# Designs tried in a protein design chat: VH-VL binders against Sensor protein DivL (divL). Part 16

Target 1, 212 residues: Sensor protein DivL (divL), of Caulobacter vibrioides (q9rqq9r547to758)
Amino acid sequence: NVSYELRTPLTTIIGYSELLERADGISERGRNHVAAVRAAATQLARSIDDVLDMAQIDAGEMALEIEDIRVSDLLLNAQERALKDAQLGGVTLAVECEEDVGLIRGDGKRLAQTLDHLVENALRQTPPGGRVTLSARRALGEVRLDVSDTGRGVPFHVQAHIFDRFVGRDRGGPGLGLALVKALVELHGGWVALESEPGNGSTFTCHLPETQ
Below, E stands for the ipSAE of ESMFold2; O stands for the ipSAE of OpenDDE; V2 stands for 0.75 times the mean of E and O plus 0.25 times the DockQ between their complexes.

## First folded at step 12 (VH-VL; framework fv_ustekinumab)

Design g1 (from e4 with heavy chain D102E S103P; at its last look DockQ between E and O 0.59; V2 from the best seeds 0.00; counts 0 for: pae E 2.1 > 2)
Fold by ESMFold2, look of step 12:
Structure g1 (fold): chain C 212 residues (1-212), chain A 123 residues (1-123), chain B 107 residues (1-107)
Amino acid sequence: as target 1 above (212 residues)
Amino acid sequence: EVQLVQSGAEVKKPGESLKISCKGSGYSFTDYWIAWVRQMPGKGLDWIGIIYPGDSDTRYSPSFQGQVTMSVDKSITTAYLQWNSLKASDTAMYYCAREGYEPSGWYDAFDIWGQGTLVTVSS
Amino acid sequence: DIQMTQSPSSLSASVGDRVTITCRASQSISDYLAWYQQKPEKAPKSLIYAASSLQSGVPSRFSGSGSGTDFTLTISSLQPEDFATYYCQQSYSLPYTFGQGTKLEIK
């Protein structure tokens, strides 16, 4: 399987890079070089995972493992996973979710993956001093998960295409993260939306149907 | 190598039709908006419009709406700018340029430009 | 439509000089501003995007600053290859618009 053949060497590179980064006797310049290698390998591993997940969805071969998920826990866990990155970027990462939103039916791993992509996108777009907010509400026969940021926003002409697949971009790597968000939410029977004004931040909303 | 290659210079008479081309290579053609920009002799840059090759979503400057047509052929990674009836005032250099966005670094510049196509319209 | 006004329209300078070119938008465009360099008989070349981000392969002597309505392009130590016409462009909303250009000439 192509996944294992690519992931194994990348995991090895990431692992040894981490060991070298913490090793005694390496110069500060050497430590910086190793950190850059680890960052690049980590990004490549994420890109490979996104490509493989999209391929599985396209083939109709991804089966969701549906369970009851407490929405507040889903958001709080996403916040915890991204808290260090938010702090390093000087961005406030907040969760605003009333406990009475309750449960949704979904695949916990895939919904966590969905939120992680949205939060990572929001953090990249939000300058120091800004804010990213995870929130949820139950309305109109669905649960809505929001990731809102105070960043650059999205240009008007781009908004209709923000969820398209961007394979083979010549910089910044594959742009599959938001496409994967759309695919995973749609696999749950939902849909994604963007509300943005350029210069006034963005809100990405996942619309997840109430349990049928 | 990422490249936009435009068709050669054209000399036309008023009333004639014309279709000029911009072929993209070295990148995923459908992932990036393609813009057309006019530069009249000795003048600045005028944005004509932009087209998304993935679905042909097309946006024109109001001053060019109805004056030109932008289109794409994805199978040969080529964008087009077309006039049904040229005017002498269409004499200019025409550039195509690429724009794109990615989640990790939204950028809003035309980073790759074609070499330009000189269109001369005279009797 | 958003009008972009550049100043000065032309500028004479010597190699080694520090130069600044300004661009003013008729309304706030946040940081949705790009700078381009164009040499005679050549296509424009991207220098700066998002007001201050340096395009790949552009020398670090170029820098951009500003947000809202007022923007600057700075060349910290002018080189012979920097004599060209410079354009700003807003990409906040369609239609995109360019400044009128600033011609930077050898003094």
Scores: ipSAE 0.560, ipTM 0.793, lowest interface PAE 2.1, mean pLDDT 88
Fold by OpenDDE, look of step 12:
Structure g1 (fold): chain C 212 residues (1-212), chain A 123 residues (1-123), chain B 107 residues (1-107)
Amino acid sequence: as target 1 above (212 residues)
Amino acid sequence: EVQLVQSGAEVKKPGESLKISCKGSGYSFTDYWIAWVRQMPGKGLDWIGIIYPGDSDTRYSPSFQGQVTMSVDKSITTAYLQWNSLKASDTAMYYCAREGYEPSGWYDAFDIWGQGTLVTVSS
Amino acid sequence: DIQMTQSPSSLSASVGDRVTITCRASQSISDYLAWYQQKPEKAPKSLIYAASSLQSGVPSRFSGSGSGTDFTLTISSLQPEDFATYYCQQSYSLPYTFGQGTKLEIK
């Protein structure tokens, strides 16, 4: 199992890096180096997961574990997971959930993964002092999940291709992350959309059916 | 290594057709827009158009619309610029360039350039 | 179309000099501005993207600033290899447009 072989040592690296970050007797410079190692290992782990998940989806081997999910909790948990990164980036991370959104039928893990990718992309695109907003609403037989940012937006000619695989991957662009978002949402029977204007940020939308 | 390699210099007469090429290597060819830029002798840079190799989505400058045709062959990671009938005024250096991304995911304009193809059109 | 106007069209400077080139857009382009360097008989080279981000491998003596309509490329201490023509380019909207260029010559 390639996944296991790669994830195990990375988990170890991440774990020990975290311990060292909290250890006494290390210089500030040393602590910064340890933080860098942790960050790099974490990123590598995420990248590996994305590649493996996409491969699994392409092979038609990813099965969704459908359950009732409280949409508000889904957003709040995503906010919590990204809070530290948002703070480090000087970005406000907010949640705006309609009271009547309620529950949806879906795979909680995969939807969480979807939001994480969108939030990560949003944070990466948003300069300090900016804002990232997670929102949800129910309308027309679907639940709409939005991740909005106040970043520099996406050029119009690129928007149609923003969910394509490996876009800008060689330089660490959103690449596979957004492609995976599309794939995961589509596995749920939904679809994704982008609304953006250069200079005026972006809104990525996941359209999910109320029931599977 | 990421690079764009263009076809060699061309010497043509007015009225002749021409198709020049730009081959990408070292990266996922279908995932990056390729732009064409004209530079007339001793002059500045003129944007001709841009094409997305993934699905051949094409956008032309109004100044070049109908004057040239951009295309791609994904199987050999090559972009093309072609004329059906050359004019003397088409004499110029032609560059292909990749519209790239920065590490943060921002678009960083044209990060990789071909070496250029000199096109000379004279009677 | 968005017009890009560079200033000056040409300038002479000496090694070690601080050089500043400006670019003005006919309308706001946010930070969708790139700077390129072109040496004779060579393809343009990317220097700056997103108005102020330094392209990988470009010396730190190059810097970009500005937003909206007014942008500046600065070379803090001119080196012999920096004599070239420089272009700004907006990527805010199609069609993409370049400035007319600034030729930097040795004094």
Scores: ipSAE 0.772, ipTM 0.884, lowest interface PAE 0.8, mean pLDDT 93
ESMFold2 (binder alone), look of step 12: mean pLDDT 91; pTM 0.931

Design g2 (from e4 with heavy chain Y101W; at its last look DockQ between E and O 0.65; V2 from the best seeds 0.69)
Fold by ESMFold2, look of step 12:
Structure g2 (fold): chain C 212 residues (1-212), chain A 123 residues (1-123), chain B 107 residues (1-107)
Amino acid sequence: as target 1 above (212 residues)
Amino acid sequence: EVQLVQSGAEVKKPGESLKISCKGSGYSFTDYWIAWVRQMPGKGLDWIGIIYPGDSDTRYSPSFQGQVTMSVDKSITTAYLQWNSLKASDTAMYYCAREGWDSSGWYDAFDIWGQGTLVTVSS
Amino acid sequence: DIQMTQSPSSLSASVGDRVTITCRASQSISDYLAWYQQKPEKAPKSLIYAASSLQSGVPSRFSGSGSGTDFTLTISSLQPEDFATYYCQQSYSLPYTFGQGTKLEIK
C-alpha cells in the first residue's frame, strides 16, 4: 500500500542516521548534522503515519484490535515514551492513577497513539517549571483519561474548534494530532473534551465507554 | 504565499449598501478565524469581530453588533463585511486579519493582514 | 471590555536610541498581549505575541516584557525603518481591544 512505499525509505534514513550518530570518526559537528537529519526524518515519518491513519478512518477502513488493557500500564508507558522530551523542556511529567482503575476494552496501539499526541501537545504548551499530569478515573459507565498541563491555556473562542483538522504548513496552527485524537477516541465509541481558561492551563479528557 | 487580498476602495453615499471582500490564499482557509478591524482617518484600531469559516461561528464587538454583517464563502475562500445602510461615520479603512495559532493552541494574535479597503461615505 | 492604556501618545527619538513604550490593561490579561507596528498607509504588522515572543522575521532589537496588567515594548537600538506607530492589543477575551497607539517620530 502507499504507506509501505513511504515508510521504507524513511526507516532506512532513520536507521543509517542512528548508525552514523554513534559511529567513531565523525566530528562533533558531523554528529549534530546527522542528529538533525534523524530528527527531521522521524518527524516526517510521524506526519505520514498521521495522514495515512486519518485517511483510513475517513474511509471507514480502520478496524480496532480490541483487547483488555490495564489503564495504569497505558499511562505509565506513555510517560516513559515522553520522559526525554519533558526533561528537555524542563517540565515535570507525572502519572496519577492512585486507585486501581482496572482494565478497559480498546486498541492498545491506538490508545497509546492518542495519549502520545495529547502529551506532546501538553509539553509544547507548558513552560519550563510547569507540570503535565496523566490521570484516569472510572465513573458513570466509562473510563476517563486526562492529560492536564499548567501551560498558557486556550482562548475561549478557539476551544470550540481545537479538534478541527488543520493541514496547513504555515506558522502556528493546530496540526492533525488533536484531530486524530478525536477520531481515534470516537472510533472507540467515546468522545473528547477540553477544559481550559486562558492563562490557567488545560485538561484534555478522553471519555471511553466500558462497553460497546 | 499566505495572503489576504481585499477588494478595492469604495466611494458611497449615506443609505447605500456595501459588501467588501477579503480573499485568503496559500493556507487552509476554513481552519483560521478571520477578524475585521476598522481604522478611522487619523485614529487607532477598532476590532469589529471575528468569524470562523469552518462553520461560520461569528463573534461581534458589542460596538458593532447590528451595525455590520460578517460572512464567508468557503468555496472561494472569501470573507465579507457588509452594511445595509452606510453612514458618513462609516468612513474608514477596513482591514481583515487572520488569527495565528499553532497546533498546540498557542495564539499568535493577528499574524496576516489584508492590505485594507478604504470606504468613503459622503453626500 | 478590557481597556488598554498606552503611553506615551508620541515620542521623539534619534537613530541608535533605546525606546520604551508601555501598555496597561484594566485587568489581568496574563500574557495575552500583542504588539503591532503600523507605517503610514500600510496595514499593521505583528511584532510580538504572548507578551514576549518575537514574531517570525522581526529583528531582535525588538523585545516585549510584562504579564498581568503592565507590558513594555522595547527597541534596543532604533533604526530608520522603526519610525512608525505602535499598538498593543489584548487577546485575553473578546472583544479584543487595542491601545490608542504611540507615534514614534525622528527627532
Scores: ipSAE 0.560, ipTM 0.781, lowest interface PAE 2.0, mean pLDDT 88
Fold by OpenDDE, look of step 12:
Structure g2 (fold): chain C 212 residues (1-212), chain A 123 residues (1-123), chain B 107 residues (1-107)
Amino acid sequence: as target 1 above (212 residues)
Amino acid sequence: EVQLVQSGAEVKKPGESLKISCKGSGYSFTDYWIAWVRQMPGKGLDWIGIIYPGDSDTRYSPSFQGQVTMSVDKSITTAYLQWNSLKASDTAMYYCAREGWDSSGWYDAFDIWGQGTLVTVSS
Amino acid sequence: DIQMTQSPSSLSASVGDRVTITCRASQSISDYLAWYQQKPEKAPKSLIYAASSLQSGVPSRFSGSGSGTDFTLTISSLQPEDFATYYCQQSYSLPYTFGQGTKLEIK
């Protein structure tokens, strides 16, 4: 199992890096180096997960575990997971969930993964002092999940291709993250959308059916 | 190494057709828009258009719309710019350039340039 | 179309000088502004993107600033290899447009 072979040592690296970051007796410079190692290992783990998950989806081997999911909890948990990164980036991370959104039928893990990718993308796009907002509403037989940011937006000609698989990037970019978002949402029978204007941030929307 | 390599200089007569090439290497060719830029002798840079190799989505400058055609062959990671009927006024250096991702993860500047293709059109 | 106007069109300076080139957009382009350097018979080279981000490998003596409509490229201490023509370019909307260029010559 390639996934196991790659994830195990990365988990170890990440774990020990975290321990070293909290250890006494290390210099500030040393602590910064450890933080860099942790960050790099974490990023590598995420990249590997994205590649493996995409491969699994492409092979038609990803099965969804459908359950009742409280949408508000889904958003709040995503907020909690990203809170530290948001704080480090000087970005306000807010949740705006309609009271009547209620429950949806879906794979909680995969929807959480979807939100994590969107939030990560949003945080990467948002400068200090900016805002990322997770929101949800129910309308027209679907649940709409939005991740909005106040970043620099997406050029118009790029928007049509934003969910493509970007594997060979030299600097930054969504990589496979947004492509995976699209794939996961579509596995749920939904669809994704982008609303953005250069200079005025972006809103990524997941349109999910109320029931599977 | 990430690079764009363009075809060699061309000497043509008015009315002739021409197709010049720009080959990308060292990166995922389909992930980056390729722009074409004209520079007439002793003049500034003129944006011709941009093409997305992934699906050949193409956008032209109004000034060049209908005057040139951009295309790609993904199988050999090559972009093309072509004229059906050259004019003397088409004499210029032509550059292809990759619209690169910025550090935050969006397309921005042209970070990689071809070496240019000199096109001379004269009777 | 968005017009980009550079100032000056040309200037002379000496090695060690602080040089400033400005670029003005006909409308707000946020920070979607890039700067390029072009030497004779060479392709343009990317210097700055997103108005103030230094391209990889570019010396730190180059810097960009500005947002909206007014932008500036600064060379803190001019080096012999910096004599060239510089262009600004907006990437806010299509069609992309360049400034007319600023030729930096040795005094």
Scores: ipSAE 0.834, ipTM 0.919, lowest interface PAE 0.7, mean pLDDT 94
ESMFold2 (binder alone), look of step 12: mean pLDDT 92; pTM 0.942

Design g3 (from e4 with heavy chain G54R; at its last look DockQ between E and O 0.75; V2 from the best seeds 0.76)
Fold by OpenDDE, look of step 12:
Structure g3 (fold): chain C 212 residues (1-212), chain A 123 residues (1-123), chain B 107 residues (1-107)
Amino acid sequence: as target 1 above (212 residues)
Amino acid sequence: EVQLVQSGAEVKKPGESLKISCKGSGYSFTDYWIAWVRQMPGKGLDWIGIIYPRDSDTRYSPSFQGQVTMSVDKSITTAYLQWNSLKASDTAMYYCAREGYDSSGWYDAFDIWGQGTLVTVSS
Amino acid sequence: DIQMTQSPSSLSASVGDRVTITCRASQSISDYLAWYQQKPEKAPKSLIYAASSLQSGVPSRFSGSGSGTDFTLTISSLQPEDFATYYCQQSYSLPYTFGQGTKLEIK
């Protein structure tokens, strides 16, 4: 289908770009161009995924595959996936998971996707020397997943709208990431929240029910 | 091309009502806050307020609260600033401006400005 | 409200000069500071955002620095087209506030 048709060539572009980046005999200038191609292709892939997933959710066609998920593993895997990007950005990526957080019922793939979007957002907004922290705790009949950053925060008047669909940004890709986070969490019967202060970073919280 | 186009100059008398417009084009109108800025003749810039076109969330400067009303018509990607009763002191250039994003998705400065609407209020 | 104070209010300089304009906030605004250029009978133009980020299309001779309360706009080598009025603006909190402006004139 359309998703496959778009993802396949992008995967190829990304893969070969990575190979070229490691290849011998390429000038520095050439290497930079290859890196740019890789980055662009990666961004396009992410954008396409966001659009397609959102469309699927809007159509009511996204079914969750519910399973038992170890929350600590969920966070650690998210950390692992984002580690390279964090390092490139000079950002410390940490996980703080309470020992008793245990298991939740949910779609592992979609929750991983949720964390990836939050972490990507956090890394994008965190300058070098900053910190992004993934945390989880169980309380009040829910599991709370937090992604905190030490970035410049979100203006107060914008916070209520932070999860809106931003489809027409001039300087970036479609800002569907946070909207998708909201949609995926809500699909799990949960809700999302933002705590932020300009100059003092942000914390995005996913509130997930203990049972699905 | 991303742009904001404002309505033409207005000449009014005290006590009259006025509604000026700012039309956005070339971008997703509902994705960006629109601010209004006043500049009195020979003076600096005064922030009036800001409105989120998506749901008309509106924030006014205390100095302008109750003095003007901001509104939006999303169907024609147009923002409005209106007075119910103009005063001579309302004589100024009025700008609409988009609160933009940087490459990282941060809210930044007013990156796009309308050309301004000159409002003259005199007896 | 956060008060923004620019200095100087006016400045005379020659083409090729290094020009520095300062802006002070009444309280810390982190890096939520923008600089604008306005020419007569024209709308303001964005130069710098987030205190030090150059707006797209703005010449590299413009630069911004600072954090907290003290900020600086620098033009490394003044060009004829740079004579204008410059404004700083804080976006840390509402209401947004501008500096009173700095008029840069030909010496």
Scores: ipSAE 0.854, ipTM 0.932, lowest interface PAE 0.6, mean pLDDT 94
Fold by ESMFold2, look of step 12:
Structure g3 (fold): chain C 212 residues (1-212), chain A 123 residues (1-123), chain B 107 residues (1-107)
Amino acid sequence: as target 1 above (212 residues)
Amino acid sequence: EVQLVQSGAEVKKPGESLKISCKGSGYSFTDYWIAWVRQMPGKGLDWIGIIYPRDSDTRYSPSFQGQVTMSVDKSITTAYLQWNSLKASDTAMYYCAREGYDSSGWYDAFDIWGQGTLVTVSS
Amino acid sequence: DIQMTQSPSSLSASVGDRVTITCRASQSISDYLAWYQQKPEKAPKSLIYAASSLQSGVPSRFSGSGSGTDFTLTISSLQPEDFATYYCQQSYSLPYTFGQGTKLEIK
């Protein structure tokens, strides 16, 4: 309900920003400023949606819309959505899906949301010249979705708390994104794990059971 | 303004107990680890340990394990360092510090320090 | 535990000099190194994090470099207010450890 009150002004700002970016008669500097405003508004809209999604999950009110999902398509679509950001950051974004991983039963929108948060986190942690890899394999009665990066890694004591809700961080780092990843994967009956050595990148793994 | 404000200087005798405090303000207290650091007179810095306020996950330097107790009261955004029985060798300046971060995520520099609490233990 | 060794233990220099302080870790710590400045009777102040990243509000004459086991803090043109003791600190693994300090005396 409160969603309409928050989203309406933001979608208006995003919409008019897009129109201004394409309008004749606006300077290149003005176009850059409008792009920055649109990016900020888009980020704010995502943050609001994350808060609302977390609240809905906490209340037990989020129902998954389960469907057959081709895992390779899930990964390729996530790569496509993040390709521009990876290029701007000087990071190679690759997909490596083991042959014949096939289909999973899950909510396509929520699994895409999950991968988007993991990829955004990986790109944030990976300096120029680095690599982010999306991969998957089927084993042990589950499908494992991996997002690996060659970034800074995570200090050992921090790893125990990486999925906490970080609502008030002063700069950079995960906010609600990793907490939402955990919540969405758990709604699918799965779990998330982190493998990292400080200085040697990170791998986030979503363990998704074949039965939902 | 992000601040760590510590309790005032203490003069104690050997065998007495002591609990000093470090109050965080201007930031989300449960999102950051808080460390304690000792500096003996004229000496360098010794890391005592670190505590995560959200769940009190506590990690001590082996040198301080069993010598002090770290705790938090997140309802008043305060961390504590406590001795059950002070020794003269506990005479030092004690700092609390917050673990910082950058745009790439977790980074473990101490970006904010308290002003220090001087503890003097003499017979 | 990872030992951090600073060199030199003390140093005298004149205003305007370029000063270099080194820090060596007993094992690789990647770039998980910070530098702090401590003036007499004051709390330490963060200067550098991630080996080379300048903390907000720190003058650009300060810079850090290195990775792995060998790190340096450089002050490109020493100012009178730079009199202090400097510490490196590894944040690669617990327990965190500091170098023994380098006392910079300005002539």
Scores: ipSAE 0.670, ipTM 0.830, lowest interface PAE 1.4, mean pLDDT 89
ESMFold2 (binder alone), look of step 12: mean pLDDT 91; pTM 0.938

Design g4 (at its last look DockQ between E and O 0.63; V2 from the best seeds 0.00; counts 0 for: pae E 2.5 > 2)
Fold by OpenDDE, look of step 12:
Structure g4 (fold): chain C 212 residues (1-212), chain A 122 residues (1-122), chain B 107 residues (1-107)
Amino acid sequence: as target 1 above (212 residues)
Amino acid sequence: EVQLVQSGAEVKKPGESLKISCKGSGYSFTDYWIAWVRQMPGKGLDWIGIIYPGDSDTRYSPSFQGQVTMSVDKSITTAYLQWNSLKASDTAMYYCAREGYDSGWYDAFDIWGQGTLVTVSS
Amino acid sequence: DIQMTQSPSSLSASVGDRVTITCRASQSISDYLAWYQQKPEKAPKSLIYAASSLQSGVPSRFSGSGSGTDFTLTISSLQPEDFATYYCQQSYSLPYTFGQGTKLEIK
């Protein structure tokens, strides 16, 4: 299993880097280097997961585990997972969930993954002092999940292709992240959208059906 | 190595057709917009248009709309710029350039071809 | 279309000098501004993107600043290899437009 072969050493690298970060007698410079190694390894692990998940989806082999999901919990959990990164980036990470949104039927893991990618993208695009907002509303027979940022927005001509598969992660591009978001949402019978204006941030929307 | 390599210099007469090429290598060709830029002798840079190789989405400058045609062949990671009928005024250096990513979005033309000199004279 | 106006069109300077080139947009372009360097008979080279971000491999003596309509490229200490023509370019909206260029010559 290729996944196992790649994940195992990465887990080791991440684990030991974390231990070193907490170790006594490490210089500040050394600690920074260890942090960089940990960050790089973590990113690599995520990238590998994205590639593998996309391949699985392309092969039609990804099956959703459908359950009742409280939408508010979904957003709050995503916020919690990204809170540290947001803080490090000097970005406010907020959740705005309508009280009546309630439950949706979906794969909790995959929807969480979807939000994580969107939030990660938003945080990358948002400078210090900016804001990323997760929101949800129920309307017109669907649940809409939004991730908004106050970043520099997306050029108009790029917007139509924003969910395409990009290989530009090495340069800070979205890579497979947004493409995976689209694929995962579509697996749920939904669709994704972008509203953005250069200089005025972006809103990525996941349109999910109320029932599957 | 990421690079764009353009076809060689062209010497043409007015009324002739021409198709020049720009081959990308070292990166995912379909994921980056390719722009064409004209530079007339001793003059500045003029943006001609931009094409997305993934689906051939094409945007032209109004000044060049209908005057040139951009296209791509994804199978050989090559972009093209073509004229159906050249004019003397088309004499210029033509560059292809990749619109590069940074911080998640396109920000600048980070990779340039070496240019193709097109000379149109009677 | 958004017009980009550079100033000056040409200037002479000596090695070691601090050089400043300005670019003005006809309307706000946020930080969607790039700077390029072009040497004779060579393709342009990217220097700055997003108004102030230094392109990889570009010497730190180059810097960009500005937002909205007014932008500046600065060379803190001019080196012999820096004599060239410089262009600004807006990527805020299509069609993309370049400044007319600034030719930096040796005094």
Scores: ipSAE 0.796, ipTM 0.901, lowest interface PAE 0.7, mean pLDDT 93
Fold by ESMFold2, look of step 12:
Structure g4 (fold): chain C 212 residues (1-212), chain A 122 residues (1-122), chain B 107 residues (1-107)
Amino acid sequence: as target 1 above (212 residues)
Amino acid sequence: EVQLVQSGAEVKKPGESLKISCKGSGYSFTDYWIAWVRQMPGKGLDWIGIIYPGDSDTRYSPSFQGQVTMSVDKSITTAYLQWNSLKASDTAMYYCAREGYDSGWYDAFDIWGQGTLVTVSS
Amino acid sequence: DIQMTQSPSSLSASVGDRVTITCRASQSISDYLAWYQQKPEKAPKSLIYAASSLQSGVPSRFSGSGSGTDFTLTISSLQPEDFATYYCQQSYSLPYTFGQGTKLEIK
């Protein structure tokens, strides 16, 4: 309920900023200022939601709303949500998913949230001209969702702790994002993995069991 | 204010033990690796190692493995560097530093302690 | 261990000069290279990370470039407060290693 009290003023700021960005008679400098305000408010709203979601999970109070989810739609919708950010960063954002991967049982909202955090992380790490790929495959009684990037990779000693809470948040790092990814995937009975070599990109994999 | 505050200068004799400290404040101590760096008089910088306060994961430079011990007490947000038996060649300035990173990106040692001068002479 | 070779070991320059310091790694380190400034009797201060990214609060006259094995720190217009020793450091793999330093003296 604290999320609602903090979210409402942020939603208002985001909404009015969108209207001002499209308004006639506003200068290009004014549009840039408004865009910066909207971006900051959007990020703050997301951070608040992440904190509250982690608190719910810690308390054992988050219940998943399980449904049939078409995996290809899950990936395509994540791509659509991140398309503007990828374009601004000069990064190609692609989806590679065979149609025969089919359905998974899961919470669509929470799996979308999971992918959004992984894509945001990948875009942050990938320089202009690079590539981020969302993909999926079915094997061994599970569905694997991959977010791969051609970015800087992760130093080996850092990999051991990359899913810890609040990692590097003061430096524009994931903060709670990767910890929340791990927690949400684990609520689905799955697990997360990282494959990376410094200088050679990263692949984050969510392993989701077919039986939920 | 984010800062690392180190213990004061030490004057010791060869063979004595020593433990110097580095107290972090103004940030979440367990969320960042802490490095130790040696600077011998008039010389450059030598990386000693790093420790992760969350679980005490430690990684030493091979040049320092077995010669010093790094540890943390996260309840008082303090990292330590310790010698069992000092040598004259241990005379140096010792810095602690916080290792910055962003989802696998290294941001350098972004916060440094003021240094602890250790003098070992007979 | 990755050896970092820094040049020159020292140099003198005048206020307003463009100054270039070079750092070479013994193997490719991608862009995992940082630059530090150290003034006498003070702790090092981070200037550049990821080869070319400025740390917050660092003046824009400082810039970094390079990838792979060859890296450069440039001060576009030298100021009196830039008198210091400069170090490069690779952050590609442990153990981290520093260059031997470049002492910059103002004429």
Scores: ipSAE 0.518, ipTM 0.784, lowest interface PAE 2.5, mean pLDDT 88
ESMFold2 (binder alone), look of step 12: mean pLDDT 92; pTM 0.944

